# VH-VL binders against Probable inactive ribonuclease-like protein 13 (RNASE13), part 5

Target 1, 136 residues: Probable inactive ribonuclease-like protein 13 (RNASE13), of Homo sapiens (Human) (q5gan3)
Amino acid sequence: MDIKMQIGSRNFYTLSIDYPRVNYPKGFRGYCNGLMSYMRGKMQNSDCPKIHYVIHAPWKAIQKFCKYSDSFCENYNEYCTLTQDSLPITVCSLSHQQPPTSCYYNSTLTNQKLYLLCSRKYEADPIGIAGLYSGI

## First folded at step 19 (VH-VL)

Design j3 (from w4 with heavy chain G99N)
Fold by ESMFold2, fold request of step 23:
Structure j3 (fold): chain C 136 residues (1-136), chain A 122 residues (1-122), chain B 108 residues (1-108)
Amino acid sequence: as target 1 above (136 residues)
Amino acid sequence: QVQLVQSGAEVKKPGASVKVSCKASGYTFDSYDMHWAKQAPGQGLEWIGEINPKGGYDNYNQKFQGRVTMTRDTSISTAYMELSRLRSDDTAVYYCARNLGWRSGWYEFDYWGQGTLVTVSS
Amino acid sequence: QIVLTQSPGTLSLSPGERATLSCRASQSVDSDYLHWYQQKPGQAPRLWIYGASNRATGIPDRFSGSGSGTDFTLTISRLEPEDFATYYCQQYGDYPLTFGQGTKLEIK
């Protein structure tokens, strides 16, 4: 438990897990805008990330998928696994209709299987999401 | 009934360090970021930094970088701010404040500690 | 960093009057991340308005917030004695988080 973990892959729980999914109050204008601003603040850069995923499932259930990872994802230099079940997921996608000085995001709730990145260490904790399962 | 209870007032000499505590109750400590702010006598508020209690990630205002350290002990729901190499203009009330961060969508400070007066005098 | 400039510095009014407090940002701030706090002497700040226009729990409807871009306003439609305090705006549009210098609303 490294206290000075990097933002993004090292803070996966904080940035990618929201369970139970928070109910949004009246007047709130987008699940993803808050998350992506928080993420950019931790990263301290001006780039707008194109896409981000949030899983709405208990952390312990997500941890279990990585215990039996079935392949190594060389492009990420980490182990990965396809989740056994579809999970509720919010997809935060960058909107192209916004001024360049601001990052605005569309929020899409979906229910899909996804590819988890699992730590190479033998604890195999989830550390990221490589993508969604396309069904092909 | 969320509460943030801070440690008592401190009097320090220039060059010393101070460590202020903020004990949380009435909520799940790991679900909220903890922030610290400074209010010098007769002045407004200045953000010092934040710590994510789950991951331990910290982020500091550059004005305090190199002199401030934020830590936490999740087993007792307590956050800490340590400020080193104290000087007279560090005399202020220091507040802890929480926010839910992106999960609320607004990143507002909904609860504040009562404040801790730190006095730096020669 | 984003500088928030509040005006006026001090606003002297009587109960029953309308108050308008201004907060101007040095660059555009998403209104979802512009907040207002009330502080009385010897007390911690208290969340008052969040996301530019939403009242915090328990805040009377005589308080309203508005604005976008660089220009934000807190309005009190009719002042009550308990409303006299200092009000701060605060932004999360970019790090570091910053506060305005405050508007002191005092009884005439």
Scores: ipSAE 0.078, ipTM 0.671, lowest interface PAE 5.0, mean pLDDT 83
Fold by OpenDDE, fold request of step 23:
Formats: C-alpha cells, structure tokens, sequence
Structure j3 (fold): chain C 136 residues (1-136), chain A 122 residues (1-122), chain B 108 residues (1-108)
C-alpha cells in the first residue's frame, strides 16, 4: 500500500475510501454489491451488514478531521468527531430481499457530514464511520 | 488490446531474492487489480496475492509467510512481485493476472501474463 | 481456506464424446465467485467460464458451466481436438483465493 497506516486505518481505507470514485460501464454487477462481497470475503464473515459507507475524498483530506477529536463515542469505545464539511459518499444499503448465498445492496451517492471514528484523540487517523450527520 | 508482459526467466540461489515485473498495456492500469499466481513444474496453480494499483488494498496468501512483496509503478503501468529467502520449492512459473476487483462485481482473471520461470538451485 | 477438489484428476476421452468435469468446494461458494480456466502445456491459463455458468468471450457454446453451493460442473457436450487441456476451477469467495488441482483432459 502506498500509504503507511495502522491496521485500523488501513482497513478503513481499504473498505471505505474510494478516491476518485471508480466508474464502470453499465452492466457491471454493482458497486456496492461488489464491495460488500469483497468485505465478506476479506473478513471471512458471511453475514450481510445492513449498511456501509464509502467516502470519495482524498485520504489526506479525511485525515485532517482526526487531527483533533472533540468527542468520545462510548458505543464504539473510540474517539470521534463530526466532519466540518460534507463529503461525497456512497451509501450501501442492504436490500430487503436476500438470497441465502449472497447479499444485495442498493447504492446511493450523496454529500453528508460524517461522524468519523479516530484512532486517538490527537493527530489520529480515521478508523471508521459511526454514522451520518443526518441521523442514524 | 490488453497485454500483460512479464520479465524474463530468472535463475537464483537459495536465500536470494527475485523480482518479477509485469507490464500492462491496452487498458487503464489503475482501474484493475493485479494478482500473482505460482505454478510449480507439473503442478497446479497457487494464488500468491493481489495489489490494487490505487493503493487501496493489498492481500497476500499467508502461505508465503511475508516473503512476498508486491508493488506497482503506475507511471509505467507495471506491477512487481518480489520473493525473498528463496528456496528450491520456489522453483516455478509465476504469472500476473488482471482482475477488475470488488468495485465491478466481476472477479475473474480475464488476462494473464505469459509467465516467468524462476529456478532456484544451488 | 476454501479447498477446491476437482475430479477426475485425469479424464481420457475421444473427440465427439461428452466430458463432465467436477469441482467440489469444501464450503459453499457463491456462483458468481467460481470460475474455470483452460491451460495448455507451455501456455498461461485462459479464462474459460466465469460466474459458474458464463462463457468467456470467444468460448464456443459446446462448453457450459453449472452448479451452486459446493458442487460445480464444467461440461463439454462434444469434444473437439483443441479441447484437450487441463482445466482449473477457482474461487474468489474467500481469502486466500484458491484453485482446484486441475483436471487433465487427454485424448484417448
């Protein structure tokens, strides 16, 4: 990997950062479907997560938000911060109908402020997304 | 036309390192993942690992126990696989293979390099 | 890891005959993640079937793939001389990616 990161941030980058957003021709099986399939394989987990977020911004821009975390998200036991700016994201939402052998997702591209999880209080790296500012 | 051209055959001694290159052409290099596979003489195929040219992820087969390092030079559309601490059972033909990756939903290896023979002998 | 076991190891048939190649997975694999490759001596593998049942570009319709779960099959309805090669199945359902040990289809 081009960027040296801690394990948590590396995983976050791998699974939740896509910049610039890749575009494929029509007929592909789907951005979110592919991503979530990859996640399940990588994590060796067959469960279908209900939702997943992908950020389409430069890593350095995202890292800036974790320079200082003014909050602590107790539910995640991690420092967290609300991004000052809205970021372009893809929201992958689990579809209602699911075959037993796969997970299907809907893809929504939007701009949202995020609750970002940070690896520590100061000079940290992003390690996850707790949710959208619009609500969870 | 899509082409993956690998570097030439290598002869190495045990304990040495080898670095195989795979130059891609005919497509946008950073839009596809590059994988590597090993095929010992007369044997089947073994997956070594993958690299994303954009630097988003790299995954390795644990069987290679950290002896393998995959890199890329996007400026020349070239992927590299370096295998260190070579031993006799590393003697094999090594292939690079293109894959669209998870973003597309298509996971097959649609194009392969011609292979690079690496011989490890005392 | 997901182990793919192909059978038989060697299949000896004559042109015109029907060939059935099996690939069994140690655990369930989504059909979209199971692929077949053909390899001839001295050559790199070539994509043959993707997603269990889709022929790659240029692959004749005498080839067909089927299966789901743990059992997958590659069928050649009427063998042609150029079909004699080694066929490998491969999964992208879990890391590490794995290949079957191959079935060598040889001329009788």
Amino acid sequence: as target 1 above (136 residues)
Amino acid sequence: QVQLVQSGAEVKKPGASVKVSCKASGYTFDSYDMHWAKQAPGQGLEWIGEINPKGGYDNYNQKFQGRVTMTRDTSISTAYMELSRLRSDDTAVYYCARNLGWRSGWYEFDYWGQGTLVTVSS
Amino acid sequence: QIVLTQSPGTLSLSPGERATLSCRASQSVDSDYLHWYQQKPGQAPRLWIYGASNRATGIPDRFSGSGSGTDFTLTISRLEPEDFATYYCQQYGDYPLTFGQGTKLEIK
Scores: ipSAE 0.024, ipTM 0.684, lowest interface PAE 4.3, mean pLDDT 89
Fold by OpenDDE, look of step 19:
Order: structure tokens, then C-alpha cells, then sequence
Structure j3 (fold): chain C 136 residues (1-136), chain A 122 residues (1-122), chain B 108 residues (1-108)
């Protein structure tokens, strides 16, 4: 495994995989806010990303989707694949009502097929999520 | 019971390096973040950085960037903090502290090591 | 970075009195990310209040935390001898993590 693949996979695992999903107390608002703070700290980026996805499935179950990438996501300049199954995910979306010095996020639980970014065309690891499947 | 046991006091000369250990027990080591803090004599607490054993990444306070290295050995549930190019103002008690992190939904330091005194003197 | 300023630096009171400790943030901090710690000489800090208003396990109900945005408060309704120590606020709202400079609660 090359360095780029290793780093990409590690970062994706750390920032986008949460299995099993933790149950939070009623009224807790920290899941997405905390994760995004972690991400900004890790990436040393003060910008507030508009959206972020977290997958609640075993890593091995997610890796199998990148065994073969049948597509190429030009916007990301990476191989990508559509998951065959819907996966449980948390969608973290940036709130439009927030102080300029902070990033606040809403969280939504859902089951969706995903466009996964893969480190290479064959026998790859997931390194990102390009988006949700919007087809019928 | 959760315990964090740190290595003993160190005396170092300026320019040397020191490596402090923090052995964890009573919980799943690789499931939680380990943080480090500095407390100079008679002063407050300063955050140094963190490691995430599960993700294998580190975050450092820019103040210590380039001089601090945090590592872990999951096989023995031990975290390490190495500080290089020591100077007199590095004299302090250094603490490790567990943080459940975003994956656990809690962000406080619920358990602390007993502290390690590092003295830097010529 | 988020700077936490505690006041007063030193608070001299007698047992039985009410203590009010302030922690002001340079920018808004979500209450879930603001915590308080107690430290006695020669000991490690101990978690005291988490999420601005939740007492840690074993903490007496004479302690209470409140606040939001940039202003947070730790209150001790009736001081006991064992309450005299230094108290620190801390934020995990953004990197780098930061502590207040502490308030030393000493016996008058």
C-alpha cells in the first residue's frame, strides 16, 4: 500500500466511519459539531465544510465496494463506485445561522446508497464520499 | 477501574529530549483519545496535543509543533509523549488525560494521569 | 484560538459562604464543550463539571454550573473546607484546546 492510499484510507476511517453508532442523550448536539471540529483541527483548516457524511457500518463491509471501481469521478479526480446496498449514515450539514467564528452543524440519520471514492481502480480502499445516490 | 499511570520524574539538560509514558488500564485503550497537558510551576494548564489510537492520527498545539511527538503502543495500552530540544521553560509537570472523543459523544477529560515532573536545568 | 478568561484570579472566602467563579470565552462556545476541573496542590486535575452544567460522578450538589455563549459560571452555594482549591474552565469547541488561567479559591 502506497503512502497516499494509506493516508487517505486512515483519514477516511477516522473521520467518516463510526461503527457501531453511538447513542447520545436526548438533546445532545455535539455529534456533528464535534466531528467537524475534529476534522478542521486534523486538516488545519478553519473553513466550515458545507456537508460531511459518516457511515455506520463495519469497515470490512465498506471496503468490499472498492474491490472494483467501475466509474471515475472527474470532480474528485478519483475512481469511484456506487454502493450496491444502502448504508446507515449521518449527514452533517452546515447551519446557515451561525457566528462567523464558529461552525455549527445539523445532523440527519438516513439510509442511502453512496458514491464512494476509491484509492485505485482495483483492490482499493475507500478514501472518501463523493455524494449520495439520488436515483430511483 | 480506569487508571492512567505515568513514568517517573525526569531531569534533563537543555537541548536534550524526554519521553514520558502513560500506561492505561481498565478500559479499551484504542477506543478513546489520549491527550497531554503541561503545567509549569505555579501556573495553569496548557494543552499540548492528542493522539487517536483508533485512527492513528495526532493533533498538536502549534506552540509545540516540531518539538513534540506523540505515539502509542496498543499492545501494552501505553501512550508516549516525546519533547525534544528542551529548554528551561519546558520545566513542568506533564499530564496524560483520557478523552472519550466525538465518537463517544463526550468531550471532557474524565481521567488523568498522576503527572510527570520534567526538570530542565544546566 | 479561543481564550478563556477566569475571574477573579483569587477568591478569599470563609466556610459557609457562597462562591461565584466566572469563565469568559473570547468567542461563543457550545455549552456541551465547556468543562470545569478542580485541582489541589500536588495533585492532578479532576473533572468537576462537564457540559457547562453537569456534575461529574461524586460531585456534591452544592456545586452547580451554568452559562452559554461566552459567559459561564461555577457556583458553590455553601463552601466546605475541602472545596478550597484551584478551579479551571476548559473548552473543546475548537482547536487548539484551551484552559482558563484558573481561579484560586482560598480560605479567608
Amino acid sequence: as target 1 above (136 residues)
Amino acid sequence: QVQLVQSGAEVKKPGASVKVSCKASGYTFDSYDMHWAKQAPGQGLEWIGEINPKGGYDNYNQKFQGRVTMTRDTSISTAYMELSRLRSDDTAVYYCARNLGWRSGWYEFDYWGQGTLVTVSS
Amino acid sequence: QIVLTQSPGTLSLSPGERATLSCRASQSVDSDYLHWYQQKPGQAPRLWIYGASNRATGIPDRFSGSGSGTDFTLTISRLEPEDFATYYCQQYGDYPLTFGQGTKLEIK
Scores: ipSAE 0.022, ipTM 0.651, lowest interface PAE 5.7, mean pLDDT 89

Design j5 (from w5 with heavy chain T30D)
Fold by ESMFold2, fold request of step 23:
Structure j5 (fold): chain C 136 residues (1-136), chain A 122 residues (1-122), chain B 108 residues (1-108)
Amino acid sequence: as target 1 above (136 residues)
Amino acid sequence: QVQLVQSGAEVKKPGASVKVSCKASGYTFDSYDMHWAKQAPGQGLEWIGEINPKGGYDNYNQKFQGRVTMTRDTSISTAYMELSRLRSDDTAVYYCARGEGWRSGWYEFDYWGQGTLVTVSS
Amino acid sequence: QIVLTQSPGTLSLSPGERATLSCRASQSVDSDYLHWYQQKPGQAPRLWIYGASNRATGIPDRFSGSGSGTDFTLTISRLEPEDFATYYCQQYGDYPLTFGQGTKLEIK
């Protein structure tokens, strides 16, 4: 899943930030199915990613968490930080009943703290999500 | 009503640059990707690249890499494509086209500009 | 890159006939990312069929699209004079986005 973390803050903003959260139209295939189709096209990912997170908070607020990053995460070769507060997040999860021709995703809205990846090269901008704080 | 209006025709010498504009109206400009395509006289369509107005993400066909730059000005809902070091085979009509945004989740080009003829005289 | 090969290059038919336009991809394309456009001389392309089989808004139901994998088809069940144009298929299954070279549908 983390193979897409290196695409920089511009791609992270485009793919993982939606504030305020948009309402999808009635009859649309669901919030996550539209987003995940877009993301697979942009990242040229033929796999169905198992999980993707969308944060529903102002970009400036998310940037500020990376100003105070306190760890280097060697697995990602980037700085990382746990967000100080829980954030509203949509979790896009791959459905086990996926159709034979396309990936299918469930959408779950939750509030959780995140482990953010912070670029060591680009003003410490957020560039990805390493995971959620929940301990299970 | 969604509308894309492009700048007027250009005549250029080899080695020069051209910057084509595409002004959008009738929709939220930064909610949809903008794409650019080339159509040489009597020929088919060729994708040049794209820009995401929300994040500024751009991606170019490798054939044009190093010669093309796509930008936008969200305050006036306008996308730009600049092509440098022009050569005679760059003579073509250049189109902007609205891609479906990530809100819609697909990549069809549902609205097109009227096209801009760029002529590169040998 | 994915090459889209349309056949025939030119299709000469009379009004009232059935037209079948083919688009073959050099590798498999998810049908959600396969689209068709109509273009008349001096005009911009117009979205015609999206996701292989869905008609764009206002497109007559004599047009139908089908196919999956590498083989896609646009069918016009009964040609009208207004249908004579060039049709392009387009894919987004892999970068760069590519178009077929077009099929010119002309009056016999």
Scores: ipSAE 0.013, ipTM 0.624, lowest interface PAE 7.5, mean pLDDT 82
Fold by OpenDDE, fold request of step 23:
Structure j5 (fold): chain C 136 residues (1-136), chain A 122 residues (1-122), chain B 108 residues (1-108)
Amino acid sequence: as target 1 above (136 residues)
Amino acid sequence: QVQLVQSGAEVKKPGASVKVSCKASGYTFDSYDMHWAKQAPGQGLEWIGEINPKGGYDNYNQKFQGRVTMTRDTSISTAYMELSRLRSDDTAVYYCARGEGWRSGWYEFDYWGQGTLVTVSS
Amino acid sequence: QIVLTQSPGTLSLSPGERATLSCRASQSVDSDYLHWYQQKPGQAPRLWIYGASNRATGIPDRFSGSGSGTDFTLTISRLEPEDFATYYCQQYGDYPLTFGQGTKLEIK
């Protein structure tokens, strides 16, 4: 695995894996607003991503899904795999933005199978989420 | 009980490097950023940088950029700060501090190490 | 960077008196990201006030924090002997994170 992929995996682990899921006091910021603010701060980027997924499972459990990728996600130009199990996730969807200081998100907690992006075809590390499995 | 235990005092010559460790316990190491701060004798605090134990998006104070390297060993819940090309004005107590960050929503440093004195002598 | 200027540099008071410490930011800081720390000689800093106005765990109610924008204040209503220390404000509103230069509260 090249350094770029390693960095990608670390970044994914940092920003898209939260286990156990943190709980804010009710009415304070909200999970996604908090997380996305953290992301923007860490990245020193004021842009507001439209959507972000967070998996609430142990990293080691997530890594197992990328041992073999039987598909290639053309849109991402990366190998990808459908998780065999549903995972608890938080979906952060952009509601509105007020650059450069604020991005506001809706938070949805759900359990779904994921299209996981993997760093390579075999013995890879997770590097992203392509989307949610809708059953179609 | 959350604890941050730092390595012992160091005496170095100018031009040398020093690596300070900060061992965390009492909490999930991967869940919190670790920050480093410098305090010269009789002076205030300076933020050096932050490291995420998961390995992504570390940030450094430009004042220390190029001379400071922060690393982690998650297997032993330990963060490291290495300062190279030491000079006399690097003489200070260095602290590690846990950053609650987004997990609290406040981004405060809620726990601090006991500090490590680094003396750079000619 | 955001510069935090604390005043006064040294504050000499007696037990029982009221202490007012100021922290002024060079630019606006969200109150949620302004914190105060107490430090005694030979010890590490300790979180004292977080989010401008919230007392950390175990902090007596004689301590209070207030302020917004560029002006923040730490107030001690009735000084106790153990309150004499150096207090630092700190911001997490923007990188690099910065501290004030500190106010040393010493006994008169």
Scores: ipSAE 0.593, ipTM 0.887, lowest interface PAE 1.0, mean pLDDT 93
Fold by OpenDDE, fold request of step 23:
Structure j5 (fold): chain C 136 residues (1-136), chain A 122 residues (1-122), chain B 108 residues (1-108)
Amino acid sequence: as target 1 above (136 residues)
Amino acid sequence: QVQLVQSGAEVKKPGASVKVSCKASGYTFDSYDMHWAKQAPGQGLEWIGEINPKGGYDNYNQKFQGRVTMTRDTSISTAYMELSRLRSDDTAVYYCARGEGWRSGWYEFDYWGQGTLVTVSS
Amino acid sequence: QIVLTQSPGTLSLSPGERATLSCRASQSVDSDYLHWYQQKPGQAPRLWIYGASNRATGIPDRFSGSGSGTDFTLTISRLEPEDFATYYCQQYGDYPLTFGQGTKLEIK
């Protein structure tokens, strides 16, 4: 695995894996607002991503899905695979109502199969999420 | 209980490098950012940088001009700070500190190591 | 960078007196990201106030934090002998993270 792919995997692990899921006190702040603020800070990027996925499972469990990728996602120019199992995830979607200096997100906790991006075809590490399995 | 234990005092020559370790215990190491701070003798605190144990998006204070490298070994819950091309004004006590981060919402440094004295002299 | 300026540099008071420590930021800082630390000679800093106004675990009620925007204050209602130390404010609102230069609270 090359250095670039390692960095990608580490970044993915840092920002898209949260296990066990953090629970804020009721009324404090939303999960996604907290996470996305953290992400923007870490990246030193004030842009508001439209969507972000967080997986709530052990990293090692997620890595297992990238042992073999049977597909290639052209849009990402990366190998990808559909997870055989549904995973608990939080979907952070950008709200249409935005304050001038921040990003507001809706948080949706769900359990779904994922299109996982893998660093290579065999014995790879997860590097991203292409999307959710819609069942269609 | 949460503990951060740093390596012992170092004496170095100008131009050399020093690597300070910070061993964490009492919590899940990869769940919290680790920060480093410098305190020159009789002076205040200066932030050096932060490292996420998961390996993504480390940030450094540009004042150190690429002389500092922060690393981690999650297998032993240890963070490292290496400072190269040492000069006399690098003489200071260096601290590691756990950043509570987004998990609390305030990003405070809630636990600190005991500090490591690094002396740079000819 | 966000510069935090603390005042006064040194504050000499007696036990029982009220202490007011100021921390001014060069630009606005979210109160959630402004913290105070106490440090005694030969010791590591210790978290004292987080989020501008929240006392860390074990911190006595005589300590209070307040402020918003660019002006923050740490107040000690009635000084105890163990309160004499150096206090630093710190911001996590923007990189690089920065500390104030500190206020040394010394016994008169």
Scores: ipSAE 0.580, ipTM 0.884, lowest interface PAE 1.0, mean pLDDT 93
Fold by OpenDDE, look of step 19:
Structure j5 (fold): chain C 136 residues (1-136), chain A 122 residues (1-122), chain B 108 residues (1-108)
Amino acid sequence: as target 1 above (136 residues)
Amino acid sequence: QVQLVQSGAEVKKPGASVKVSCKASGYTFDSYDMHWAKQAPGQGLEWIGEINPKGGYDNYNQKFQGRVTMTRDTSISTAYMELSRLRSDDTAVYYCARGEGWRSGWYEFDYWGQGTLVTVSS
Amino acid sequence: QIVLTQSPGTLSLSPGERATLSCRASQSVDSDYLHWYQQKPGQAPRLWIYGASNRATGIPDRFSGSGSGTDFTLTISRLEPEDFATYYCQQYGDYPLTFGQGTKLEIK
């Protein structure tokens, strides 16, 4: 795995894996707002991402999905795979596109299969999420 | 209670390396970034860098880049700062400080280690 | 980098007096990312004011922080003997993180 992919995996682990998930009251927006603010600050990026996914499962449980990637996601120019199992996730969706100091997000907790981006075709690490499985 | 306990004072020769440890307790170690600061004798504070305990998004002051290595051992809630190719102007008290925790929403350094004196002299 | 300039470098006052410490940034800093620390000789810094105007836990109400943009102020309404120390401002708005050079508040 090259340095770029290692960095990608590290960033993914840091920003998209939160296990166990902290418990907040229903409707509380602090989870996504806090995480996204942290992400923007560390990445020194003023943009407000439209959507961000957080997986609430052990890293080892997520890594197993990238042992073999049978697909290639051309839009991302990365190998990708559909998780065999539904995973508990938080979906952070941009509520209002505001200046960098005021990106607000809605938080949705759900269980869904994911399209994971993998660092390579075999024996890879997750480096991102392409999207949620929507069925047929 | 939150505590950051640093390793003891060090005396080094120029050209040597020093590794300072910072053991955290009283909170979830991997939920907060750990920062390091330098304070030369009688001088102000200088930010060295930060590490994310989970292994992502480490940031360094360019002034120290190439000579400083920050690591962590989450199994024992300990952060490390290693400074190599030591010179006389590296003589200072080095502090670890708990930084941002996205779950808490804090960005300030709310807890500090007691400091570690590193003396570099021939 | 964002340079924080504190003034004055040394402030000599007597107990009971009002102290005003200034921190000027070379560029605008969001108030949420401007903090103050107190440090006494031989001790580690201690968080004093966070987010420009919020007192940290246990900080007396005679301390107050204010300001926005490039100008920030720490005010001590009535100095107590234990208030004499060095105060540093610090910004967490941009990398590298930076401190002011400090204002030493000493007893006259």
Scores: ipSAE 0.176, ipTM 0.778, lowest interface PAE 1.8, mean pLDDT 91
Fold by ESMFold2, fold request of step 23:
Structure j5 (fold): chain C 136 residues (1-136), chain A 122 residues (1-122), chain B 108 residues (1-108)
Amino acid sequence: as target 1 above (136 residues)
Amino acid sequence: QVQLVQSGAEVKKPGASVKVSCKASGYTFDSYDMHWAKQAPGQGLEWIGEINPKGGYDNYNQKFQGRVTMTRDTSISTAYMELSRLRSDDTAVYYCARGEGWRSGWYEFDYWGQGTLVTVSS
Amino acid sequence: QIVLTQSPGTLSLSPGERATLSCRASQSVDSDYLHWYQQKPGQAPRLWIYGASNRATGIPDRFSGSGSGTDFTLTISRLEPEDFATYYCQQYGDYPLTFGQGTKLEIK
């Protein structure tokens, strides 16, 4: 087993999978801000990514999409696949109403098919999200 | 009744390692993150890092990076913090604290262990 | 990293007086991620105020928290003997998580 592959898959699981989708206490609105703060701390990187996706589906279901990955995504140097079904997703988007250096995020819930990044290693585990499918 | 019970005091020499345990009870261990903090004698609190017991991911304060390892054994609801290459300024009380992570809450530390005194002396 | 500076370092007051404890952040912190803890000698810290202004379970209403941006305040409207302790603010607005250096509230 490739230990570095496990580390990549663990980060994707930690940062991009939330199932069952958590119900927040009254008054809490910091879901994406908390996630993106955690990500910056984990990666030890102060940059504010413009967008991040969280999938609200069982991990095993997500793993199965990568089992049959069908193309290579050059920007990521990994295989990728389009999910067969739309999935419930939270989109964390960098807010335009705040200075970019504030790293303030808006949250939106949507249902979309998405492009998963799949490890080139023997297990083909999901390691990222390349984007959402627009259908056009 | 939530409890975090830490292992007993340790006396170590410079260059050694220490492993502090934190046994959780009264809640679902996998539902919360575990954090560790340092309090040197007469000083304030310093965050060392966190571990998610379900996924096993960790995140460390850069000041401790390379010397700290956080692990857990979910079967006995126990978290561990190991600090290596001990120095005299590592003498402190070390606390574990339960917190909801970014996925489920406010990141407040609602329950703390009793603390473990680690003394590093020649 | 975000530095939290508490003032005063030590506050000497008598029971019945009003206490005002300040926590200033080196950069803006979302108030949802600004928390206060009370610690008495020989004890672990205890959650007191979370999200800048919400009292933890069982905390008396004489305690109130306020603030946003870089300036946060813990106020005790009328000190009781049990309130004399050290108070720490803590932030999770960015990693690493940091605490203020503490304000020791001691009986005059």
Scores: ipSAE 0.012, ipTM 0.602, lowest interface PAE 9.0, mean pLDDT 82

Design j5 (from w5 with heavy chain T30D)
Fold by ESMFold2, look of step 19:
Structure j5 (fold): chain C 136 residues (1-136), chain A 122 residues (1-122), chain B 108 residues (1-108)
Amino acid sequence: as target 1 above (136 residues)
Amino acid sequence: QVQLVQSGAEVKKPGASVKVSCKASGYTFDSYDMHWAKQAPGQGLEWIGEINPKGGYDNYNQKFQGRVTMTRDTSISTAYMELSRLRSDDTAVYYCARGEGWRSGWYEFDYWGQGTLVTVSS
Amino acid sequence: QIVLTQSPGTLSLSPGERATLSCRASQSVDSDYLHWYQQKPGQAPRLWIYGASNRATGIPDRFSGSGSGTDFTLTISRLEPEDFATYYCQQYGDYPLTFGQGTKLEIK
């Protein structure tokens, strides 16, 4: 299950935007394991979230997608939009090859459109990711 | 070369506020978290809180919640910690320390400021 | 919160001796987020060991770190005069971030 994103743009920017994508030193735990440990610490969450997404694009480009949103996602009480362009993203998914309580994550770098949650407030800032576009 | 330079020592009365600055140089300021720690005379270190300069995310030790505010000005690579309603047991050296955050691969405090002595007395 | 308990509080040894400093956590800590700092009087702390066992840049190989779960150790194989200082362990795996109370390593 997808971790619920905070509706504040500060947390979204901190936890879901990484541009340019960082390269870890050889021998480190890997991209997603580092991120998900940080995220659990910052959010004071001891659970192992099943999935998390990181966008590797400039913040202003991401803001652009929300500026003209005309959809409202009632489940989140926020506007939402499907991005017009595919974005480079890392998908952090809880590994099935390790006990789930180990919080071990696979990292998958992909290029896909995604569903952004957009603030109801002026400027329609991005505040979360509802999921990836599942179509071909 | 990474350097964190803190503002000078301050003497305050109980009930006042203090704002300590920490100017960073030698690295990309908004790529790392900034942490603050307290060391009372003859005592160990205590984490006060942190700020992420890029997004402004802050998180405070519950012990200081309601009295501490952390801010930053990315244009001058400077972090700030303000502690309000000072009392005598706030007398301590206050350090800023650079944290790597998840983007830098490790979460240790690799560089520290020189410390700022805050003395709270009548 | 995770309490880090260092032992002994003060360790009195002579140059050339082996020092063993203990840090015990009240609950399990991911070793990647368990760190050691050295502090001398009037100075800021300095990163010494990170991720339980990795020496920071420039730290002599007479220093070694080990441990996992709740038990972590800093070992100095042969003490030099410059090694006498206070050592703190610190965890970054759960909030609030916490330090041990320190072990003061002093000349016997």
Scores: ipSAE 0.016, ipTM 0.629, lowest interface PAE 6.0, mean pLDDT 82

